# Miniprotein binders against q9h3h3, part 193

Target 1, 235 residues: q9h3h3
Amino acid sequence: EDGFTAEHLAAEAMAADMDPWLVFDARTTPATELDAWLAKYPPSQVTRYGDPGSPNSEPVGWIAVYGQGYSPNSGDVQGLQAAWEALQTSGRPITPGTLRQLAITHHVLSGKWLMHLAPGFKLDHAWAGIARAVVEGQLQVAKVSPRAKEGGRQVICVYTDDFTDRLGVLEADSAIRAAGIKCLLTYKPDVYTYLGIYRANRWHLCPTLYESRFQLGGSARGSRVLDRANNVELT
Key: E = the ipSAE of ESMFold2; O = the ipSAE of OpenDDE; V2 = 0.75 times the mean of E and O plus 0.25 times the DockQ between their complexes.

## First folded at step 13 (miniprotein)

Design GG3 (at its last look DockQ between E and O 0.89; V2 from the best seeds 0.84)
Fold by ESMFold2, look of step 13:
Structure GG3 (fold): chain B 235 residues (1-235), chain A 103 residues (1-103)
Amino acid sequence: as target 1 above (235 residues)
Amino acid sequence: DPEELKDLLRKLLELIVRLAERALRAIKEGNPDEAKWLIIKARIIAYILIELLDDEEIKRRAERALELLKEAQRAIEAGDPKKAEEILREVIEEVRRLIEELK
């Protein structure tokens, strides 16, 4: 494939974190204003750097929706990083189990479902569905990247609060599918993000914990979810 | 592709400088929690950078920059913003020298 795609995306996401965000915050904004906001700021037309003729005149790092129940808590990330550095010099083995233990010990339990879509109607429709699910309370928080490069894919991130709570992660997948999203979803615990661990790492750790593929059916859970660590189907 | 890797390394180093500069500004403005978060992010980028480096001397210098970031966090926690500012300026200087050497 592209070689350093994950590392380039990580750098771009970090740069985006430092720029202003466009936020619909259901904790302070009436839900009746959501449709107008979505129409004003479709992610396929909001530009990363504020191009003339776009709906935004200033740079935008992320477009985000915070649900009524959103309560941000990243955990003890500083302690996590310190323990990670000590672990690497200790001679002890570094395995998926030790990373899970580290995340639990430091209460760094959040994670996210990810999807990548090209700019256009499909992206804007998917984002609108996710944003409505967040405002209606089926999901708690999501963000989408703005358009940074013509023809380049954009990412929607849908967060969950505890990657060790398998049922909660699967419920979020179900809510995403109920919003009409049928593309591949991948789930990455935030512990891997905070430790800078990507696919090409010396420990052979897999930062993608779950994959969700849509299957035809009438169930409330319209997808097949695979646990990448154990290579077993969960649904 | 060696040129692609070199471009990525430069991007990561420049991002560390930007994060450290923002952290320095946050300390000067009396926002120590924001500064600590910016340093957390700089450390993430340093982890990625160090794993990509093969030159042992450059890698050792990147690892020293990471140690300085940790010292800056400790100074903030100890309520010593003057020391944290001094350390962050040293990080910025060292990483800028690395950027010039990777050209």
Scores: ipSAE 0.806, ipTM 0.912, lowest interface PAE 0.7, mean pLDDT 89
Fold by OpenDDE base, look of step 13:
Structure GG3 (fold): chain B 235 residues (1-235), chain A 103 residues (1-103)
Amino acid sequence: as target 1 above (235 residues)
Amino acid sequence: DPEELKDLLRKLLELIVRLAERALRAIKEGNPDEAKWLIIKARIIAYILIELLDDEEIKRRAERALELLKEAQRAIEAGDPKKAEEILREVIEEVRRLIEELK
């Protein structure tokens, strides 16, 4: 990844957050309508800016699916940012443990599994599997980026409520694998996003806590999950 | 690539402007919660921007923009939407100047 790729992706994600989302909300929409919705808005065809001939005429930031148990809670992001700024001013050492403690203190505990896929059938199939898992209650919420003009990779984000709950993070990985996803997954806590911490940060913090690799014939989970901070396999 | 970096910096600055403008609209529309969230997002962009800046003068100005965003948020919390609007206008002007300097 080129030196600023993470920051570029962050900027694109932030820009996308400002545009309308295409949402399937399982709390208000019958699960029986999911297939029709997926067929109407395949991620590989939905365009970021509503290009002619796309399913969308207007810009779309994200395509998302909300599960029955989905409750948006970002925690005290304002307090988190204030504490972060105070910490920087203090000159105290900043470690992954410091960020974990900040996240806990301010209840900013959400995180996400990320996968990057080229536009096409594999992406749409992967998204359909994830969307179904969300609607069926195996996952809480997921989103996928629409197709960019450059035809670059699209990202699917699958959220968990608590990045400090190792079992919950692993369960989400298992659900993703059960949906037929075989690509590399990386897990990133949202606290790093809210603090603007990406690959090129001055503290040399790695925003990726976990990495999941598909394993053929392996454990019931079908993946090997690496704790990147400790360089330990969890499965 | 210096040009790639400049393009990224400009993109980040433009996002701050857009977020601040939308926050200003949200205040005028009587939606302070949306305004706060937009300011939080603008602060995130400012964090990223500050980490990428090597020029100390530009960095200082970006840090000032961050402080102004914080002040705007405090003004909203204090129930002073007019002050928040004033500060957000200042942010927009300052960041637009930075964009012009990075062209």
Scores: ipSAE 0.840, ipTM 0.926, lowest interface PAE 0.5, mean pLDDT 93
ESMFold2 (binder alone), look of step 13: mean pLDDT 86; pTM 0.870

Design GG4 (at its last look DockQ between E and O 0.85; V2 from the best seeds 0.83)
Fold by OpenDDE base, look of step 13:
Structure GG4 (fold): chain B 235 residues (1-235), chain A 103 residues (1-103)
Amino acid sequence: as target 1 above (235 residues)
Amino acid sequence: DPEELKDLLRKLLELIVRLAERALRAIKEGNTDEAKWLIIKARIIAYILIELLDDEEIKRRAERAKELLKEALRAIEAGDPKKAEEILREVIEEVRRLIEELK
C-alpha cells in the first residue's frame, strides 16, 4: 500500500459518511424483503455519485444492513479525544495498551472486520452472504462501499460491539467464514479511527489488531486468526 | 510524491470545511447532536492532517483549527449555539485560507 493509501481511504470513508446511505433495517423491514433489496442494490452496480445507468441516481455513501439486535453506540468519543490530547501533552509513553485503556474508559469499544474486494460477482455474493448473516442475527451490522468511478476495490465492514471481547471478535470471524467469505480479513477498532491513527502515525501504533486467513480443511471456524500485537495465533 | 501529498492535504482540508459548514447548518436547524458528531469528525480529519504536515506554520494553523473545533463543541454543550456558529465560521475561514496557500 502506497504511503498515503490509508489516509486517502479514511478521507473517502469520512466523505461517504456525509452522503445518504442505502439501508436495510431488519428491525423494521421483513427478512423476506432482503433478497429483493439485494437484487435492487448490488454493491458492484451502486455508484458512489449516482452515475447514469446505476440503480441510484443520487450519491450513496454506504450500503448497510442493520440486524435485529443492532443498537448504535459510539461511546464517549468527545471524551476520548480530550483524553488522547491530554495524554499527548503529558509526554507519557503511548502503547496499544494505552489506547485499549482509553477505549475502555470512554466506552469506545466498537471494531470491525474489513475485507477488500474487486467490483463484480464475488463482491455482490460476499455482500449477500454477510447481509443474510446480519438479518439472521449471526452478525449485528455491516456496510459496504459503493462502486467508485475508478473501479477500485470496495470494502465490506462487519462490526462487533467490543474489540476487547476476543470471543466476540472470533465469533464474527466464524460467521463471516460461514457466509462463504474466503478472502483476507483485518480487524480494526474504531478507537484508532476516532483518533486519526493510521499506518503512518508517529507513535508506531498498528490499527490492525487481528488478521484472519481462510484455512482449507482446518478448524471448525475455517480460518486462522492472528493477534498482530502479540504475533500469536488465536485459533 | 509531493504532489500526491498536496492533493491529499487539500482533500482533507476541504472535508473539514464541508463538515464545519454542515455542522453550522445543523446548529441553525436545532440539531445539536448532528452538529456535535460532524465537529468530532472534523477533528478526526484534523488529527490526520496534523500527522501529515511537515511545515510547522501550517501544522500550527491546523492545530488551531482542531482547538477551535473543540471550543465549538464546548459552546454547544454550554447552550451557546451562537458562539458555536461564530467559532465554526472562523474555522471555515482559516481552513479555506490554508487551501488557497496549498494550491
Scores: ipSAE 0.857, ipTM 0.936, lowest interface PAE 0.5, mean pLDDT 93
Fold by ESMFold2, look of step 13:
Structure GG4 (fold): chain B 235 residues (1-235), chain A 103 residues (1-103)
Amino acid sequence: as target 1 above (235 residues)
Amino acid sequence: DPEELKDLLRKLLELIVRLAERALRAIKEGNTDEAKWLIIKARIIAYILIELLDDEEIKRRAERAKELLKEALRAIEAGDPKKAEEILREVIEEVRRLIEELK
């Protein structure tokens, strides 16, 4: 029923990357200024193109917070793409394992927890909680899409620096849940994003590596995390 | 829905043009790292596009555009921004022809 949803979202995200971002950078901005910034720029009211009555007069691609410990490192994405193309002509099988090895070899290890929420109080509250967790050091970097159209869902991305570090990914899930987030979370390694691998791919790769569901009385952190590549519950 | 697929293909092709045009501006302004990142992003869009195409002739032309983008990256790395600009203009022209043919 949703044949091209992921590809449409990818195109929109890529276009958004090219427009200005609204950034709270804890590396240069005191933490005491965060609450005022959040009140000025709630993601349900910041508009993609600067609609009348919104807090922004210019287009905004993303709203982001950078933590004090955030040290951006995308890795060797150019080399990754070259090696990916060589792999395809090599006769070597293309599997989640070969993607993982390419990511390790080229140090393209980041990934992100994703959550999708409708515009409104729940979205703004969730974002505020995530933003505080970033500034307080429990998370390193997060972004949220602005409102592009009425009623459309928006996305919060919470990044981790190494998708192969399961403990680190689970710690980020726990920090998200501690911020009061109860919705479904899915985790996508950036290697899939940089290689353009979405649902419609010839290799039948699943770009979602982990899935987290909030669960009362389950694990110590209140979530149930499934490793979808290995079909293993991690909690 | 064939009309929905056609609209998506057009959007992806237009995005490649916009990314290539931004990369061309970045090269002219001396912002080499920005140009490389924009070209890398254009290649990501090309990966997505190629997986959606069924027509073999159009697919080969999209693959050629992706290879030209790789050549532009190599030119930037070799310290030859003028060659990268020439290649990017060729990508823009060829992708615009594809957009017109999908109409």
Scores: ipSAE 0.818, ipTM 0.919, lowest interface PAE 0.7, mean pLDDT 90
ESMFold2 (binder alone), look of step 13: mean pLDDT 86; pTM 0.871
ESMFold2, look of step 14: ipSAE 0.788; ipTM 0.903
ESMFold2 (binder alone), look of step 14: mean pLDDT 86; pTM 0.872
OpenDDE base, look of step 14: ipSAE 0.855; ipTM 0.935

Design GG5 (at its last look DockQ between E and O 0.79; V2 from the best seeds 0.82)
Fold by ESMFold2, look of step 13:
Structure GG5 (fold): chain B 235 residues (1-235), chain A 103 residues (1-103)
Amino acid sequence: as target 1 above (235 residues)
Amino acid sequence: DPEELKDLLRKLLELIVRLAERALRAIKEGNPDEAKWLIIKARIIAYILIEQLDDEEIKRRAERALELLKEALRAIEAGDPKKAEEILREVIEEVRRLIEELK
């Protein structure tokens, strides 16, 4: 049974944020140590709550890799939230353009490519490829969820720093594909996350900006990327 | 599914309490930036919660908790951690009452 709604997943992700993270930080850790770290902490074996026999004895919320050039900048999320509340009482229409402008005004520009994989070798192999791409500088930062007690699919999040920079978002898609990943990718700007906007919302907003589907041949980037708002192929 | 909705609401309310309690701890430990982020996250969860509520009385109470969380942020920014702690304790008490009423 795989019946979690977006709201349940969002709640679990927020809960996971509060538990310890397993982090490989290329800014302070030599790249030569990455392969050993990946072997020690495969995401299919790292358990959310530290089950017996796991590599971790304590809870782990996320497994993450920070690239050498990673410089975290969430922007003015507090101001974003306040402006959002004021906008809702203003009578102005709320549209995807409204959210985009709010994000720009408050410098909340980050977003992420998401992929969902079942626990096992395929997940661990995909994560290893992403982690190497981060340490090698093709991607900035990524995280993966640990194995939940009841199982189910796990998520890899690959962040980009500006969802309005379409080229940058597409370059991240290309780097993910170059790591050998062929599954469906979806892209969500963080502005939707910070405002608590998910698929079932009263404004009928779509928090997924892009979908990427792997294609063999044709595209130089190895994928077909669809703009979800306009139903237009970008590649 | 009414039972699935009730389970979601409890999960969201409990998470707000956990975030607020962690923010209290961060303030006491002298980590105001951490506290601010925990409060911002609590407000995200409150947004999700409020969108799921049909009962206007319960919705109004959740909206008050959201406003109190904003006031706690202001208190931290003003360098008044004691005020922020008082506000966060009020949020925790009110949200715990909501959790009990949804049982």
Scores: ipSAE 0.825, ipTM 0.925, lowest interface PAE 0.6, mean pLDDT 89
Fold by OpenDDE base, look of step 13:
Structure GG5 (fold): chain B 235 residues (1-235), chain A 103 residues (1-103)
Amino acid sequence: as target 1 above (235 residues)
Amino acid sequence: DPEELKDLLRKLLELIVRLAERALRAIKEGNPDEAKWLIIKARIIAYILIEQLDDEEIKRRAERALELLKEALRAIEAGDPKKAEEILREVIEEVRRLIEELK
């Protein structure tokens, strides 16, 4: 994905955030209703703009599942942005370590595993597995993009509370793999999103901290996780 | 592709307008927290926009919009919703002018 494509996808994601979400909230809805909800709103059929014949007549930005332990906390994003602007003005070197420290200071620690899948059975199956894992408490929160008119890949985002907690990030990877997901996963901290840092940025920051590849017959986790910043395998 | 870039820029600018307009409505509806979040999102879009701009004049104007959005946040925090509304209107007007210039 070139830098232009990343920014375009970011713009689309931000636009989607403004439209209504289809949400299954396990805090208020019995887990027994999940299967019916998944059947009603399969991601491959839910359309971004509510196309005729889709399960949704109105635009849908995201389909999401909230777990029992889900508590939305974005931290001090405003303070983060102010500190970021001040840092740029200072002319000090900007490194991944700088961004990590900013994130810690302002408590903007959330991140997400990302997977991209073509519309269809595999996507819907993957989403069902993730949704189940969220409702069962193995994951906290996940969302999936609805089907676009162009029929492009849809993205599933699985969030973790702290991108600096390697164990938590790895546990989420394990839960995703246990749900039967075999595709490539990339992990991105939200701090990069909140600062508008994508691929091909002028600071040469890589917003992807981790990469997970499925491994046949490998460790109990079923994946190899690479720390991209240090080029070290963590599993 | 220059045309693709123009389309992206326009899309980003339109998103800023939409976010600012929604923030303005949120203030009027007595929901300052929603307004703040919408403004923060508009600032994110502005960051992305600024990184894509080669024209120094347009870049300066985008940076001004970014600063105005910051001032709107401060106004909300200071308990001056009317000032925040005024600033957001200015942002909307400025960004709409940019959209027209990039057509």
Scores: ipSAE 0.839, ipTM 0.931, lowest interface PAE 0.5, mean pLDDT 93
ESMFold2 (binder alone), look of step 13: mean pLDDT 85; pTM 0.850

Design GG6 (at its last look DockQ between E and O 0.86; V2 from the best seeds 0.00; counts 0 for: SAP 70.19 > 70)
Fold by OpenDDE base, look of step 13:
Structure GG6 (fold): chain B 235 residues (1-235), chain A 103 residues (1-103)
Amino acid sequence: as target 1 above (235 residues)
Amino acid sequence: DPEELKDLLRKLLELIVRLAERALRAIKEGNLDEAKYLIIKARIIAYILIELLDDEEIKRRAERALELLKEALRAIEAGDPKKAEEILREVIEEVRRLIEELK
């Protein structure tokens, strides 16, 4: 991402959070209705601002699917932010380990696999696969950005409950790959988002902890996962 | 690109205003949890903004807005929603001034 692209995407994501979401909630809606819902709201056709001819007449921030086991818990984000500000004032060194400890202390442990795809069949197919995996209980929750006016890439976010649980992060990668997705995946803890830490930050923190690359004929997982902090392959 | 940066800064500031305004409405409606959530998001935007600002005066003012957002949260937690509303109005006014200065 060149220039301020990460910050632009962050701002857009925050703006999108304020608009209505299109949600399929598997806790309240029968799984048999998923296909009809996917057909009604394909991400490549749902527009951010409800353009004429789109499935949505009103603005849509996100399209999301909630699994049966989904429980929204963001932890103590307020306490996290307070501790973060105090840490900055202290002048103590700030490392990825520091952020990990802050996240643990305040129970802000969620993270997400991210994939960026151009609008079209591949995006809609990928989303359908993810949505199915969520409804089937292989994943807990996912969301996808609607189509922007500029026709830029859309993002699919697949969440995990604990970015410190390496096995859970890897299991989510495996489920994504099993859904037929072959693109590059990056994993980002939400703690970095809550603290406004993106690619360009004064502490030189990398918000991407893991990268997953598809591998043909490789391990049962169908991907190679790199721990970026340690530069070690986990699979 | 200085113009690109200015546009981003303005976008971030406008988001803070929108979040603060919604938080103010949420308080008036008695939805304090929503208000807290929106203020926390506004703080995130403020963090991003502060990292992008090179002008020390504007940065100081952004930091002041961040501090006010913290005070608004404390006011809600202290059971003084009226104080929180007052603080949020101050945030909105301050941030709107910043937007005008960046035009």
Scores: ipSAE 0.805, ipTM 0.914, lowest interface PAE 0.6, mean pLDDT 93
Fold by ESMFold2, look of step 13:
Structure GG6 (fold): chain B 235 residues (1-235), chain A 103 residues (1-103)
Amino acid sequence: as target 1 above (235 residues)
Amino acid sequence: DPEELKDLLRKLLELIVRLAERALRAIKEGNLDEAKYLIIKARIIAYILIELLDDEEIKRRAERALELLKEALRAIEAGDPKKAEEILREVIEEVRRLIEELK
């Protein structure tokens, strides 16, 4: 790590949000079209700014797949931010527990499993497996960054709708592993993203709530999941 | 190390300007929900920026920008998008001054 990796990635992600996305939306597109779409837009070849020879001629911020059951629900983010600012001046302690309560109160409950992979066939294969799991209904929504620089890692984000629902988060982990993904996964609740809480924060909060490590034996799910906030294994 | 932080701070400040400028255009086009979304994102960037700053004077100015963005959101909700435009122009001007000072 070079000291501010999370903050640099956050800045890039926020910039990417503002550029066009390539979306396969299962709510309006037949599942039989997925394989052709994946072949046309492999994430290792889709370029951030539309480089010559890439499948896209214009900038792409994200490549995304929306499942049939996907219902966007950011919650009361404006109210969350206001309450967060009031909390900071109240003198009350700021802990993972107070963040959790703010998220519940304002219905900002979504979160995401994250994985970082180098460009190439392994990334493209992992993304294809995730995309199929989304279209088949095992996962709700996922996105992957395009290729920004040769040799740079790309990120796949797999969303869940309620980080406080540990069973649901574990089921998403299991669906990711069933797609053949064996790398380290980290989970960040969206409340941390909306409040700009990354590694460099005055409260020493850890924005990674869960960590999943693939395990070849001893687990029915094929992974071990640690709750980083409470230092407790969930599996 | 110091060069890396300075580059990150500049990038974050430039992103706030870009978001505020897009919010201003969205207001002028009547897309008030889009404008609120963009202002909320600008506030996220400001939160990140404030945690990275170690200069108290610059921190105070970033916190003022954060408060102005909140006032812009309230102006939109109160049905006064012209007030929100005035506030966003002030944010853009102040953040641009910060960018110049970090040269």
Scores: ipSAE 0.819, ipTM 0.917, lowest interface PAE 0.7, mean pLDDT 90
ESMFold2 (binder alone), look of step 13: mean pLDDT 87; pTM 0.869

Design GG7 (at its last look DockQ between E and O 0.87; V2 from the best seeds 0.00; counts 0 for: SAP 70.125 > 70)
Fold by OpenDDE base, look of step 13:
Structure GG7 (fold): chain B 235 residues (1-235), chain A 103 residues (1-103)
Amino acid sequence: as target 1 above (235 residues)
Amino acid sequence: DPEELKDLLRKLLELIVRMAERALRAIKEGNPDEAKWLIIKARIIAYILKELLDDEEIKRRAERALELLKEALRAIEAGDPKKAEEILREVIEEVRRLIEELK
């Protein structure tokens, strides 16, 4: 990955957050309507800027599905940022443990499994599987990026409520695998995003805590999950 | 690639401007929560920007923008939307100047 790819993707993601979202909310919409919604807005065809011939005429930032148990709670991000700035000024060492403690203190505990897929049938199929899992209550919330003009990879994000809850993170991985997803997954806490910490940061912090690889014939989970911070396999 | 970096920097700066402008509108529309969230996001972009900047003067200006955005949050929390609007306008002007300098 080129030196600034992560920052470019971050900028694009943040720009996308400002544009309208296409949302299926299972709290207000019957599950029976999901298939029609998926057919209407396949991620490979929904365009970021509403290109002619796309299902959307206006810009779309994200396509998202909210589960029945979804409750948006980002925690005290403002307090987190203030504490982060104070920490930098203090000159105290900054470690992954420091970030974990900051996240806990300010209740900024959300994280996400990420997968990158090329536009096409595989992406749309993967998204449909994830969306179903969300609506069925196996996952809480997920989003997918629309198709870019350049035809680059699209990202699916599957959120968990607490990146410090290892079991919850692993359960989400299992649900993703059960949905038929076989690609590489990486797990990133949102605390790193909120603090602008990406690859090649001055503190050498790795924003990816976990990596999941599909395993044929393996454990009931169908994946091997690596704790990247400790270089230990969890499954 | 220096040109690639410049393009990224410009993109980040333009995004800060857009977020600050939208935050300003949100305040005027009586939606302080949206404004706060946009300012928080603008601060994230400024964090990213600071990591990419090698020029100490530009870095200092980015830090000033971060501080101003923080002050805008405080003004909103204090129930002084007019002060928040003033600060956001200052941020927009300062960041636009940076964009012009990086062309």
Scores: ipSAE 0.867, ipTM 0.941, lowest interface PAE 0.5, mean pLDDT 93
Fold by ESMFold2, look of step 13:
Structure GG7 (fold): chain B 235 residues (1-235), chain A 103 residues (1-103)
Amino acid sequence: as target 1 above (235 residues)
Amino acid sequence: DPEELKDLLRKLLELIVRMAERALRAIKEGNPDEAKWLIIKARIIAYILKELLDDEEIKRRAERALELLKEALRAIEAGDPKKAEEILREVIEEVRRLIEELK
């Protein structure tokens, strides 16, 4: 719809990947230090480029929390990219099924729930809840973008280790909601990111696998999760 | 908006240069795994560039960059960092030329 919004966000995210990160690593830092760290580095005050008066004097690309059991594994991304290029020249159809199989074959299975929030208390509160869930073991790893010079919405990314494990992805959604998050969540497998596939693509692939909407109801509470590929409600 | 597209293209091309330059440094410092990861990320950007435009010349240049970056990865895997550096310098030169053409 919007032309280049997704590509601009991707470029900003990839630029941020190149700059230093502020990391709370529960694998090497006691959990009792988390609250002080959160107070020192609220994402609404940490600046992308190190503005005067901010907690950081140097550029910060991302603020991240690694859980106690987090074991990084991107899989065979190089092999994934090579196979992707071969697939494009093969004449075979490119479908969500072939993308899924490519991801499985190369063990590029991670994905993430995304939420976008304006700078301020709501963002900082949401991040703190997510960070605590990571340190307590309900989530494995999360990151949040810092404040840009012009302001604008910031993003929290909550990772899962296997997008094909539907139960695990839904359990992460539940943990996010338990932290008090009520905004729209979208889930994107990392395979789409590593192949540069965004909403406006020539194969009409949908990189958003799930959407989660918070819903208050009498006998049905929590998330309403839609499978975007099959247009089926899961909850 | 053609001006917004040009800004996006410039940003993406500058990122490829930054990634390739850092990959060169990583190779020289004896960090081939870091270099490979940076090259993988540069290839993501080339994929994005290839899909942004209908322009066959831009697609051709993105495809050339992808082949060069693949060759650089092969050189690192083969234990030939000097060849990888040569290829990365070629990528940087080509991309900087394109950035200048967008001015």
Scores: ipSAE 0.836, ipTM 0.924, lowest interface PAE 0.6, mean pLDDT 89
ESMFold2 (binder alone), look of step 13: mean pLDDT 83; pTM 0.824

